# VH-VL binders against C2 domain-containing protein 3 (C2CD3), part 6

Target 1, 169 residues: C2 domain-containing protein 3 (C2CD3), of Homo sapiens (Human) (q4ac94r1171to1339)
Amino acid sequence: SSGLLDVGLRYRRSPRTAEGVLAARTVSISVQIIRACGLQAAAKALAEREPALQFSATVGVNASVTTHLSFLPQGEQRRTHPVACSFCPEFSHHVEFTCNLVTQHCSGEACFLAELLEFAEVIFAVYHENTKSASDIISIESCKEYLLGVVKVPTKELLIKRSGITGWY

## First folded at step 18 (VH-VL)

Design x4 (from w5 with heavy chain S30D)
Fold by ESMFold2, fold request of step 20:
Structure x4 (fold): chain C 169 residues (1-169), chain A 121 residues (1-121), chain B 111 residues (1-111)
Amino acid sequence: as target 1 above (169 residues)
Amino acid sequence: QVQLVQSGGGLVQPGGSLRLSCAASGFTFDNYWMSWVRQAPGKGLEWVSGINSGGETHYGDSVKGRFTISRDNAKNTVYLQLNSLRAEDTAMYYCAKGSWRYLYSGYFDYWGQGTLVTVSS
Amino acid sequence: DIQLTQSPSSVSVSVGERVTIDCKSSQSVLYNSNNYLNWYQQKPGQAPQLLIYYASTRESGVPDRFSGSGSGTDFTLTISSLQAEDAAVYYCQQWYSTPYTFGQGTKLEIK
């Protein structure tokens, strides 16, 4: 799709005390979902197959974004609240994924978080949450969601950038 | 009513190829993850491959590089192309529907009737 | 890959009795209170059918006599009052990560 998503990724953990380094056992991967733009093109493309979206593709979508860290289970997606009627929504949303620094596997081999981040991605999925107004409905219909686009941001740069990763994708 | 109707299969020589098909109805096929799961005669289940709504593919280690999953949303059909077949690929092959929309499979809530593939000299 | 081991491999029980089937995972399938483990039933000559997802949630239409329990690496499927139609092979399956994997199966026979 032609849409863009402005996001930030950071590695976060508890500050160390002067007493020792071994205090942290878990760490957070912090994800900011700041805003999106250019969603009209995606909405128009989808409306070619989904007539229910024709109005939204003209006036604005009710956008929400899910965030998934690729090595975590698929059910651990986190979702923003929808931002109504816009092709350039501002989310200003923050999520954290708790990760273990070391994970043991059945092979007996330890897997460090850094090894996972080398090949991992943060997966963003942008949805339109379609809702008809009550005045336009002969009968009550369920609200439907439609996938507008997917953005994947590799996490490997977190291994070398102390300020994290930020920008448009 | 969700239905998954499979076709293809049969007897093939080692090193040969087959294409399995799974025709779907009763749901919006385009929006769902589809998987293939196989079962060797007298043995347990093995997940073989999956494909999400956007066409991203996933494979089990035993078939990676030899099998190709694909989908034709206009025909509501998922395919499994089986190449470089070996005797150990002999199995009943099932297609299965994911329970979640779009990117992720969820759990497998509906299954096809199965299609037998026999790889023998 | 996450390996799943079921026990027993086979069991023969009478109608009305309680049976338990265990599934052990080579690594945890738990994250943030969610256990990514399913149970499937496969009757002779049929495709598998989903019984339980998220370790303990019954699929629609599954009788109350089926229940799932456990967490992390150790899971149990329980049939509390066995019926004749429950004769089948039962599989646990993890969906924590690809490749998805199944246990080797537990064959349940009626005496």
Scores: ipSAE 0.656, ipTM 0.830, lowest interface PAE 1.3, mean pLDDT 86
Fold by OpenDDE, look of step 18:
Parts: C-alpha cells; structure tokens; sequence
Structure x4 (fold): chain C 169 residues (1-169), chain A 121 residues (1-121), chain B 111 residues (1-111)
C-alpha cells in the first residue's frame, strides 16, 4: 500500500476526582488522526481490480480511518468521519481510549498496562467508501468499502516519552 | 438473503491435508470478518480461525502452524487449509460470518451448513 | 485464553416453565460498558444460531421469551416460557480477545 498517515499518540492520566478510586486505576490513551497523503496510488492500484473505483482513483477518495489498540477488545475499534473526494484528507480527529492500569490475565495473574504497552500497537486502517457501490439498499452497513492501507504504530515509546508519539507513518 | 455454502472435507489419514471452502452471498463479503468454528462429534464448539476485511488472520492455539485461513474476495469465498491433520481435528467445521463489517466482529449472525472432516487411520 | 463455564451441563424442563442457563468467564469480558459475550442455540443436526449478543441484545427474529443478562464475569440466558422447539444445546461465547472461546454447552431437553 502507498501513502502516509500523520498521527499523534499521548499517554494521559485520568484526572483524579476526590470520589474516584476508579479514576486512579485508569489512564487515557489519546489518539489523534491528523491527515493522510498519497492515497491516489493506493486507489489506482485497487481500481485495476475494481472498475467501480476508476472514477475515485482519478478525482479523489472518500477516506476514513479505523483505529484499534491491540490490547483492547477488537470491538472497540473507532472510526473517523469520512473526508470526501481527497487524496490528502485532513481528519483532525481525536479519540480517547480508557485503559486500566492493571488487568487480569487468564491465569489470574495481574498485568500492568506498562507491560501491555511495551508490546502493543495502535493499528490504523484507511478505507475508501464508494457510495455508488452499495449492493444492499437496506442498510448503510452494506455499503462496500475498500482498504487503502494499514499503519501500525508501536506504543512502547509512550512509556518513556511524555510528549507522546507524533509523526508520519 | 445471506447464504454460506460450504464444500470440501471428507475422510483423510493422519498427517494428511484438506481444504475447506465457504461461498458467501447476499452481503458485501469483502467488508466482513469471517471465521471457522469446529465441533467434534458429541462435543461443543471451538473457534478455529478468523480473517478480517484487511486480510489479517487469527488462529486458535490448537491449530496454529497447521491451519491457514484465506479469502478470495473476487469469488466471495473463505477457505481453510488443513495441514498435518490429527485425529483430534475430526469435527464438523462451520463457516461463520461476523455481524459487523470491517476489521473485527466476534459474534456470528450467519453460519454455513457445516462440513465434516474425519481424520482416521 | 478466556475460559467460559456453563451451568448446568444439562437440564430437562417442561413446556411453559422458566429456564435459566449460567455462563461464567475466567476473566471479565466487560469494557466500556460493553459485554463481549454472546449466546447461541444449536438444534440437533443444525448449525448454531445467534440468540443474544453483547450479553443482552436479542438478534433479529429471536422470540421475546429469550433474554440475556449479566455483566463482567457472570451471565445468564433466560427462557421465560419454554416451548417444545427450544430443545437444543445452548452456548455462550466471548470475543473480548482472541482466541474466541465458547462455553462447554448446556443441553436443554423437554420433559
């Protein structure tokens, strides 16, 4: 796949409320999806196999980005709003994932978030939504989308960099 | 109407190989997580493998290194390649559709009719 | 791996009676107010069918007599008034993390 994704990751402690014992046991991983570029090459490549994408590969894709933290339930993936008709979409999207400082292994042993982050990844998937390719009219969920690319960002640097992780991937 | 039609399977000797197929229709196949679930005779259900819309594969521990899940979006078909088969792999294998589109969906709203795999000397 | 344990393993109940099946997980399958636990029904000679997802949401077409409850590690499937066609094996299933896992099943027979 071709293209780059500009993202930011930050590790934030949840504000402690006077009542919130629970707040002390959670942190927030902030994910910022800023912009993408170079999506035309990916679209053109797909258009070779999907004639329905020929137009979009020429004028612009309707891009959205899915975000998943590898150590969280897979169903907790988040998605940006689509940016229409652009090969360099600007999302300016922010999402926060609440994470427990301590989790329980299947074995019953405790696992600290730091241990998880050392080996975890934030997975971004960039999709194009083809509004003309909807096969089923009964639901918007039946609309066909095309994967343009996937970016994986290791989270280990969140453990040492207070400023977080930023850049193009 | 959503349909999952399975094929393949049969009788094979230990160490042998089989390939299962599941042809999907009635939904945008490319956008959905697909899984294989098996059931040994008289036993419960066991998740075997899954593949998401991005092509990422996942496996149960009992089949890692031996089984391979794949998909052909042009044919709306998901496959399960069974290698190095063992007696304990004997089961009815079901193809299952994830209910949610995109990368992951862990509840299965539609199932194939099942394909019997028998591993015996 | 997350283990799911169902109870009872089998039960025989008369038509019209209330039935409850429990499912316990070895760890919490709750995150952000979502319980990653589903229930399936498998009739003899058939593939499983989805009954409940996210612990308490009925799949479309599932009769109202079926309901799911619970959170975290303890879940229950309830049939308020058992019908003859409800004879089946019922399974809970988690998808909090891979590998996805099922309970051992509960066989429900009609007296």
Amino acid sequence: as target 1 above (169 residues)
Amino acid sequence: QVQLVQSGGGLVQPGGSLRLSCAASGFTFDNYWMSWVRQAPGKGLEWVSGINSGGETHYGDSVKGRFTISRDNAKNTVYLQLNSLRAEDTAMYYCAKGSWRYLYSGYFDYWGQGTLVTVSS
Amino acid sequence: DIQLTQSPSSVSVSVGERVTIDCKSSQSVLYNSNNYLNWYQQKPGQAPQLLIYYASTRESGVPDRFSGSGSGTDFTLTISSLQAEDAAVYYCQQWYSTPYTFGQGTKLEIK
Scores: ipSAE 0.444, ipTM 0.840, lowest interface PAE 1.2, mean pLDDT 90
Fold by ESMFold2, look of step 19:
Structure x4 (fold): chain C 169 residues (1-169), chain A 121 residues (1-121), chain B 111 residues (1-111)
Amino acid sequence: as target 1 above (169 residues)
Amino acid sequence: QVQLVQSGGGLVQPGGSLRLSCAASGFTFDNYWMSWVRQAPGKGLEWVSGINSGGETHYGDSVKGRFTISRDNAKNTVYLQLNSLRAEDTAMYYCAKGSWRYLYSGYFDYWGQGTLVTVSS
Amino acid sequence: DIQLTQSPSSVSVSVGERVTIDCKSSQSVLYNSNNYLNWYQQKPGQAPQLLIYYASTRESGVPDRFSGSGSGTDFTLTISSLQAEDAAVYYCQQWYSTPYTFGQGTKLEIK
């Protein structure tokens, strides 16, 4: 894939929804999914094998982005709303992942969040949703999504850069 | 209708190799996590490997470094390459489909019929 | 790795009775309000089938007599009116983190 994704990552002490005890022992990793560009090349590459993509690859894709923090359960991935008919969509989407400051490793021993962030990644996946018609009845079996690309951003720089990480990836 | 059709099992000697295949139909294969789960004779289930829609691979500790999962999205097929086989690898091997349409899924809504692998001298 | 321990390991009961199967996790599988625990049924000679996901949500086509409960580290599968076709081995499974793990299984026999 040759697309780019503009994102920001930030470490924050707590979400307000937690009680004082939870706020003292939990933090959040804030993820901004700002925009993407260069999606036409990915769409054209897929259209070589998928005739249903040929129109979208010339006019624009219905892009959405999923995001997940590598040490959290897989079901906690989040997704933007789709942006219709664009190769340079703007999402302006904000996600917060609540993390315990101290947690257990798979072996059961205690582990600081900093140790997890040293090796962790935020994973972004960019999809095109092919609806074929704006008025079709929604069915999971009739709507196909095409993976345009995957971006992985290491979290280790959050240990050093207190203002966070931002940029194109 | 979702179908997972497995093949490639058999008898091998310790240290040998075998490749298992799982052909999928009835769903958009490209978008789903696929896993292999095994069951030794008379024993319980053990998750052995998974691969997400982007091709990222995951392994259980007992098989890491010896088994390789792969997928061919053009053929709607997931593979498990079994190398350096041991007697403890004797099991029924199931392929299983993840239930969500994204990179990761850990609960398995459809399973193949199973393929027996026997490792003995 | 997250270990799952089921109890009992085996149970023999008559049709129509209530059966409970417990699953204890070595660490919490709860994140926010989601419990990353599933239950599967495996009948003799067959592949496993999904019964319950997210601890308490029944998969489509699963009879009402199956229910799941619990949170964090302690989970229970309940069969409220046992039928003859329920004879099987039942497994809990966590999907909180890789490697995914199963409980050792609980064999349910009909008297």
Scores: ipSAE 0.434, ipTM 0.779, lowest interface PAE 2.8, mean pLDDT 84
Fold by ESMFold2, fold request of step 20:
Structure x4 (fold): chain C 169 residues (1-169), chain A 121 residues (1-121), chain B 111 residues (1-111)
Amino acid sequence: as target 1 above (169 residues)
Amino acid sequence: QVQLVQSGGGLVQPGGSLRLSCAASGFTFDNYWMSWVRQAPGKGLEWVSGINSGGETHYGDSVKGRFTISRDNAKNTVYLQLNSLRAEDTAMYYCAKGSWRYLYSGYFDYWGQGTLVTVSS
Amino acid sequence: DIQLTQSPSSVSVSVGERVTIDCKSSQSVLYNSNNYLNWYQQKPGQAPQLLIYYASTRESGVPDRFSGSGSGTDFTLTISSLQAEDAAVYYCQQWYSTPYTFGQGTKLEIK
């Protein structure tokens, strides 16, 4: 296939809520994780090196997806709930990243965010979650999840497309 | 037991090159971020470089363009190639393991013993 | 780049006393309730060791006398009852964004 993950990105000004002033300084980047496909090929490739994946590569993976906006700290990843036993999961999941990047007084908050969006990416990591070992107390080598693939979607088109972008990646 | 054993280093003239290595054991090396952090004599710590599981590299400003980080997953080893060395590159170089799997470093939970690099005329 | 400034640069204290070490960041390292600041201890002749991550969470095996506090730009490491083995240099470190940066260090000596 030409893509593993069906996603959408949108730029939104934060709605006016409680204070009004603080909300006016914020922008949201909304990310939708709709579905994935082609996970059997990824699982089979990984199973050649990971015997624990042999069964899952045949019957289906327990897929979850993390989402990270590249200019935010690495700990600000968001994760879907796993979709059990499928190679073509439907997630229908929505996340939002609130951006307020004015740290020193400069004219043009949009100027700072626009600079970041020009070179930034939304990073999606697709995992198989191993449900049989979720409760063990083991070394830092604990394999309760396996990385199946990574998809990176540039945010630059949000500067051009007011309605956002959608598609397979 | 996680172990990071460093080698390489030594005395080099300005403009010279060295290659540092850090051999890892006690964890699945392929899946973790590895970093280099240096400490000039009598000075503090400076993060130098990092590489994630997929081979994506990152560099501190002072070494960008002169140093190259790489990994050999078959040998469980991370390398730092030091080129165009200057006197200010004189330091103890530590390798460090990231605490998170795959793409991101997390915090640095295990460190090697250090390798001294001396750059002098 | 995010700059970290520690104070004091050096302190000499007796066993059993309380010590505080401050770290001030040039920019906030807080996002969505998480402070991306760590503390490391480096004993003489040794590699650094992690003490605290996310500003206040102790790493496994770190004694209760070590605690971290603060948010945004201002952070503090506290040693509540100093022990002889605590003689070391202490560094704060931000991991909000690359390049990761360290404070200049605070040397703690035992009288």
Scores: ipSAE 0.664, ipTM 0.836, lowest interface PAE 1.2, mean pLDDT 85

## First folded at step 19 (VH-VL)

Design y2 (from x1 with heavy chain G54T)
Fold by OpenDDE, look of step 19:
Structure y2 (fold): chain C 169 residues (1-169), chain A 121 residues (1-121), chain B 111 residues (1-111)
Amino acid sequence: as target 1 above (169 residues)
Amino acid sequence: QVQLVQSGGGLVQPGGSLRLSCAASGFTFSYYWMSWVRQAPGKGLEWVSGINSTGETHYGDSVKGRFTISRDNAKNTVYLQLNSLRAEDTAMYYCAKGSWRYLYSGYFDYWGQGTLVTVSS
Amino acid sequence: DIQLTQSPSSVSVSVGERVTIDCKSSQSVLYNSNNYLNWYQQKPGQAPQLLIYYASTRESGVPDRFSGSGSGTDFTLTISSLQAEDAAVYYCQQWYSTPYTFGQGTKLEIK
């Protein structure tokens, strides 16, 4: 869907108590989720298929952003607090992901973080939480979550940019 | 209460197709990672496919290119389209709910009753 | 893919006895102090049921005689005092990465 997400991505070395020789060093990847814009277009497009979103598409969405690093376990995802009733939400949120400098990946072989970062991406998913969609009597929760858009930012630039990655995506 | 009610399946010839459905109730379906897990007769469990709240799909290697997982949040239903079926695809197919909300959840707290798929000439 | 190997493949134990089932992963499923390893129980003719998640956390409603332990690559499911209703096949499962994988299962029979 349409819209832009303003984010920052950088990393720093951090010492860590070693569980093993290879785990002696970690990198902290800092992800900043700053703001989004253009969410109304996304909401309107979605509202064409989902009438329950027509109101939100007009007045504002309740936006939150989920962040996942592609090379980390899926359970390591993080989520912002929701920003209510805005098409241009300001999140001002940051998340730190501790990454091992050397880790075992899917192959079972030791892999350097740099190798992972070369092909990895940060996945952002922007959601709208519809708190008024209590139409489902059989549902325990009275709200539904709708995907407004997904942003994928390659991490390879972290290998060459000292200042990290910043910008609108 | 959480319920997963499955339908579809049956007997099909090799090369044939089936579509499995799993209707969910008792929770906000759109929040959760849904998966299909199968079990060949007298064998263990095999994760087949998963779909998260963004619509991102994942597949086991044995079914890649042949099976398609999808979801209809409006109907609270997850589907598994089985194409190019082989004898080794014969199994009880379970739909399973991820425990955690949002994107991924790799442990399954609720399961459907299962749907038998038999691929035979 | 991460391979999980359970041991034993089958075991017969008397009621009241302690039972341990091991699960070994081909690579570590530990990240940030979380072990992405679960245990399921499947009784005959039924769908699997979640017993333990994150290696050691019991699912709601699971009797306290069931416990999970281990970290990294070695995990154990323990039934402290076996009951007749515990006859089932038990599976470990990782979700450290896709594809998710299960152990081959351990059939627990009651003597």
Scores: ipSAE 0.509, ipTM 0.846, lowest interface PAE 1.0, mean pLDDT 90
Fold by ESMFold2, look of step 20:
Structure y2 (fold): chain C 169 residues (1-169), chain A 121 residues (1-121), chain B 111 residues (1-111)
Amino acid sequence: as target 1 above (169 residues)
Amino acid sequence: QVQLVQSGGGLVQPGGSLRLSCAASGFTFSYYWMSWVRQAPGKGLEWVSGINSTGETHYGDSVKGRFTISRDNAKNTVYLQLNSLRAEDTAMYYCAKGSWRYLYSGYFDYWGQGTLVTVSS
Amino acid sequence: DIQLTQSPSSVSVSVGERVTIDCKSSQSVLYNSNNYLNWYQQKPGQAPQLLIYYASTRESGVPDRFSGSGSGTDFTLTISSLQAEDAAVYYCQQWYSTPYTFGQGTKLEIK
């Protein structure tokens, strides 16, 4: 439990259309964002450079998490709702990424996905969303959102563990 | 107002090295992806390199292994170290700001004025 | 890598006319209804400027005579009622995946 984020990854095969190798296929990578911990240390480290975080680093952060699958376009990231005022938030959030495979002369859908999963990652970014106050209104460059940390989980173990991957990262 | 002020550049022989600088102002530099895009004289645009807020680097195929992008958030400056220069590296080099915060670039919303690099014997 | 091919390479047009510039991608740049394609304008002696992102969304301050259309692999920039200040080179650019790539450019001249 040395990590920031408790997550789960699962692979779900899509229904196949009969017609042969040329048919477009979709698969789903299911991502669960369960909870986080250790956010006070991250917030305090950031507060050394961001005075606006000093109060939140003492009391609790308003955490949210974005998730992105590394072989999809960067704009296709997904985001949890923030969990207010906690250093150990519980998200219990589920997201699915649908993936379209490029069809070529090959033995099947698993072949394309295996090639991608071998080197891919699920990227999680943990943010604090700063609430507005009178002091925040005075700050010219006050930021609503601060990056607390980044967690990357390789997907290659999905090739081995068909039931999925869970744990702290 | 967002400004990107570039410096460095000049004339260098093949095999030589040069370092380009791009000083940023008018936004919180440390939060944004920065890129370099080059344009050979009379030619089109080529994306060269990018670096996100956390320091992760990305390179175009033609420069991978020869160029190094870096940033100094205390100085609000992004750098491009050009090594093992070739004649085809002769170009105007632009720095460009990504439109999104932190990990991802988005589209390039602000550009520097350009810095000319000439590689000739 | 995703290759972008523009057509025409150059065009000479009178003020007030309509101009179309095409961009064809070697691979689809569409995901979940988002087309990861931008258009930039570069006037002589200047840095490029963003015109359009996500294929059809105008950047703030860009006149409405500029419009983008298309999806997947085929995209078009349209300039209705051309103005003298529109003389420039126009580039499409994909940001679906790194390395980001640009089309070769289309030079627009005023007769």
Scores: ipSAE 0.659, ipTM 0.831, lowest interface PAE 1.4, mean pLDDT 85

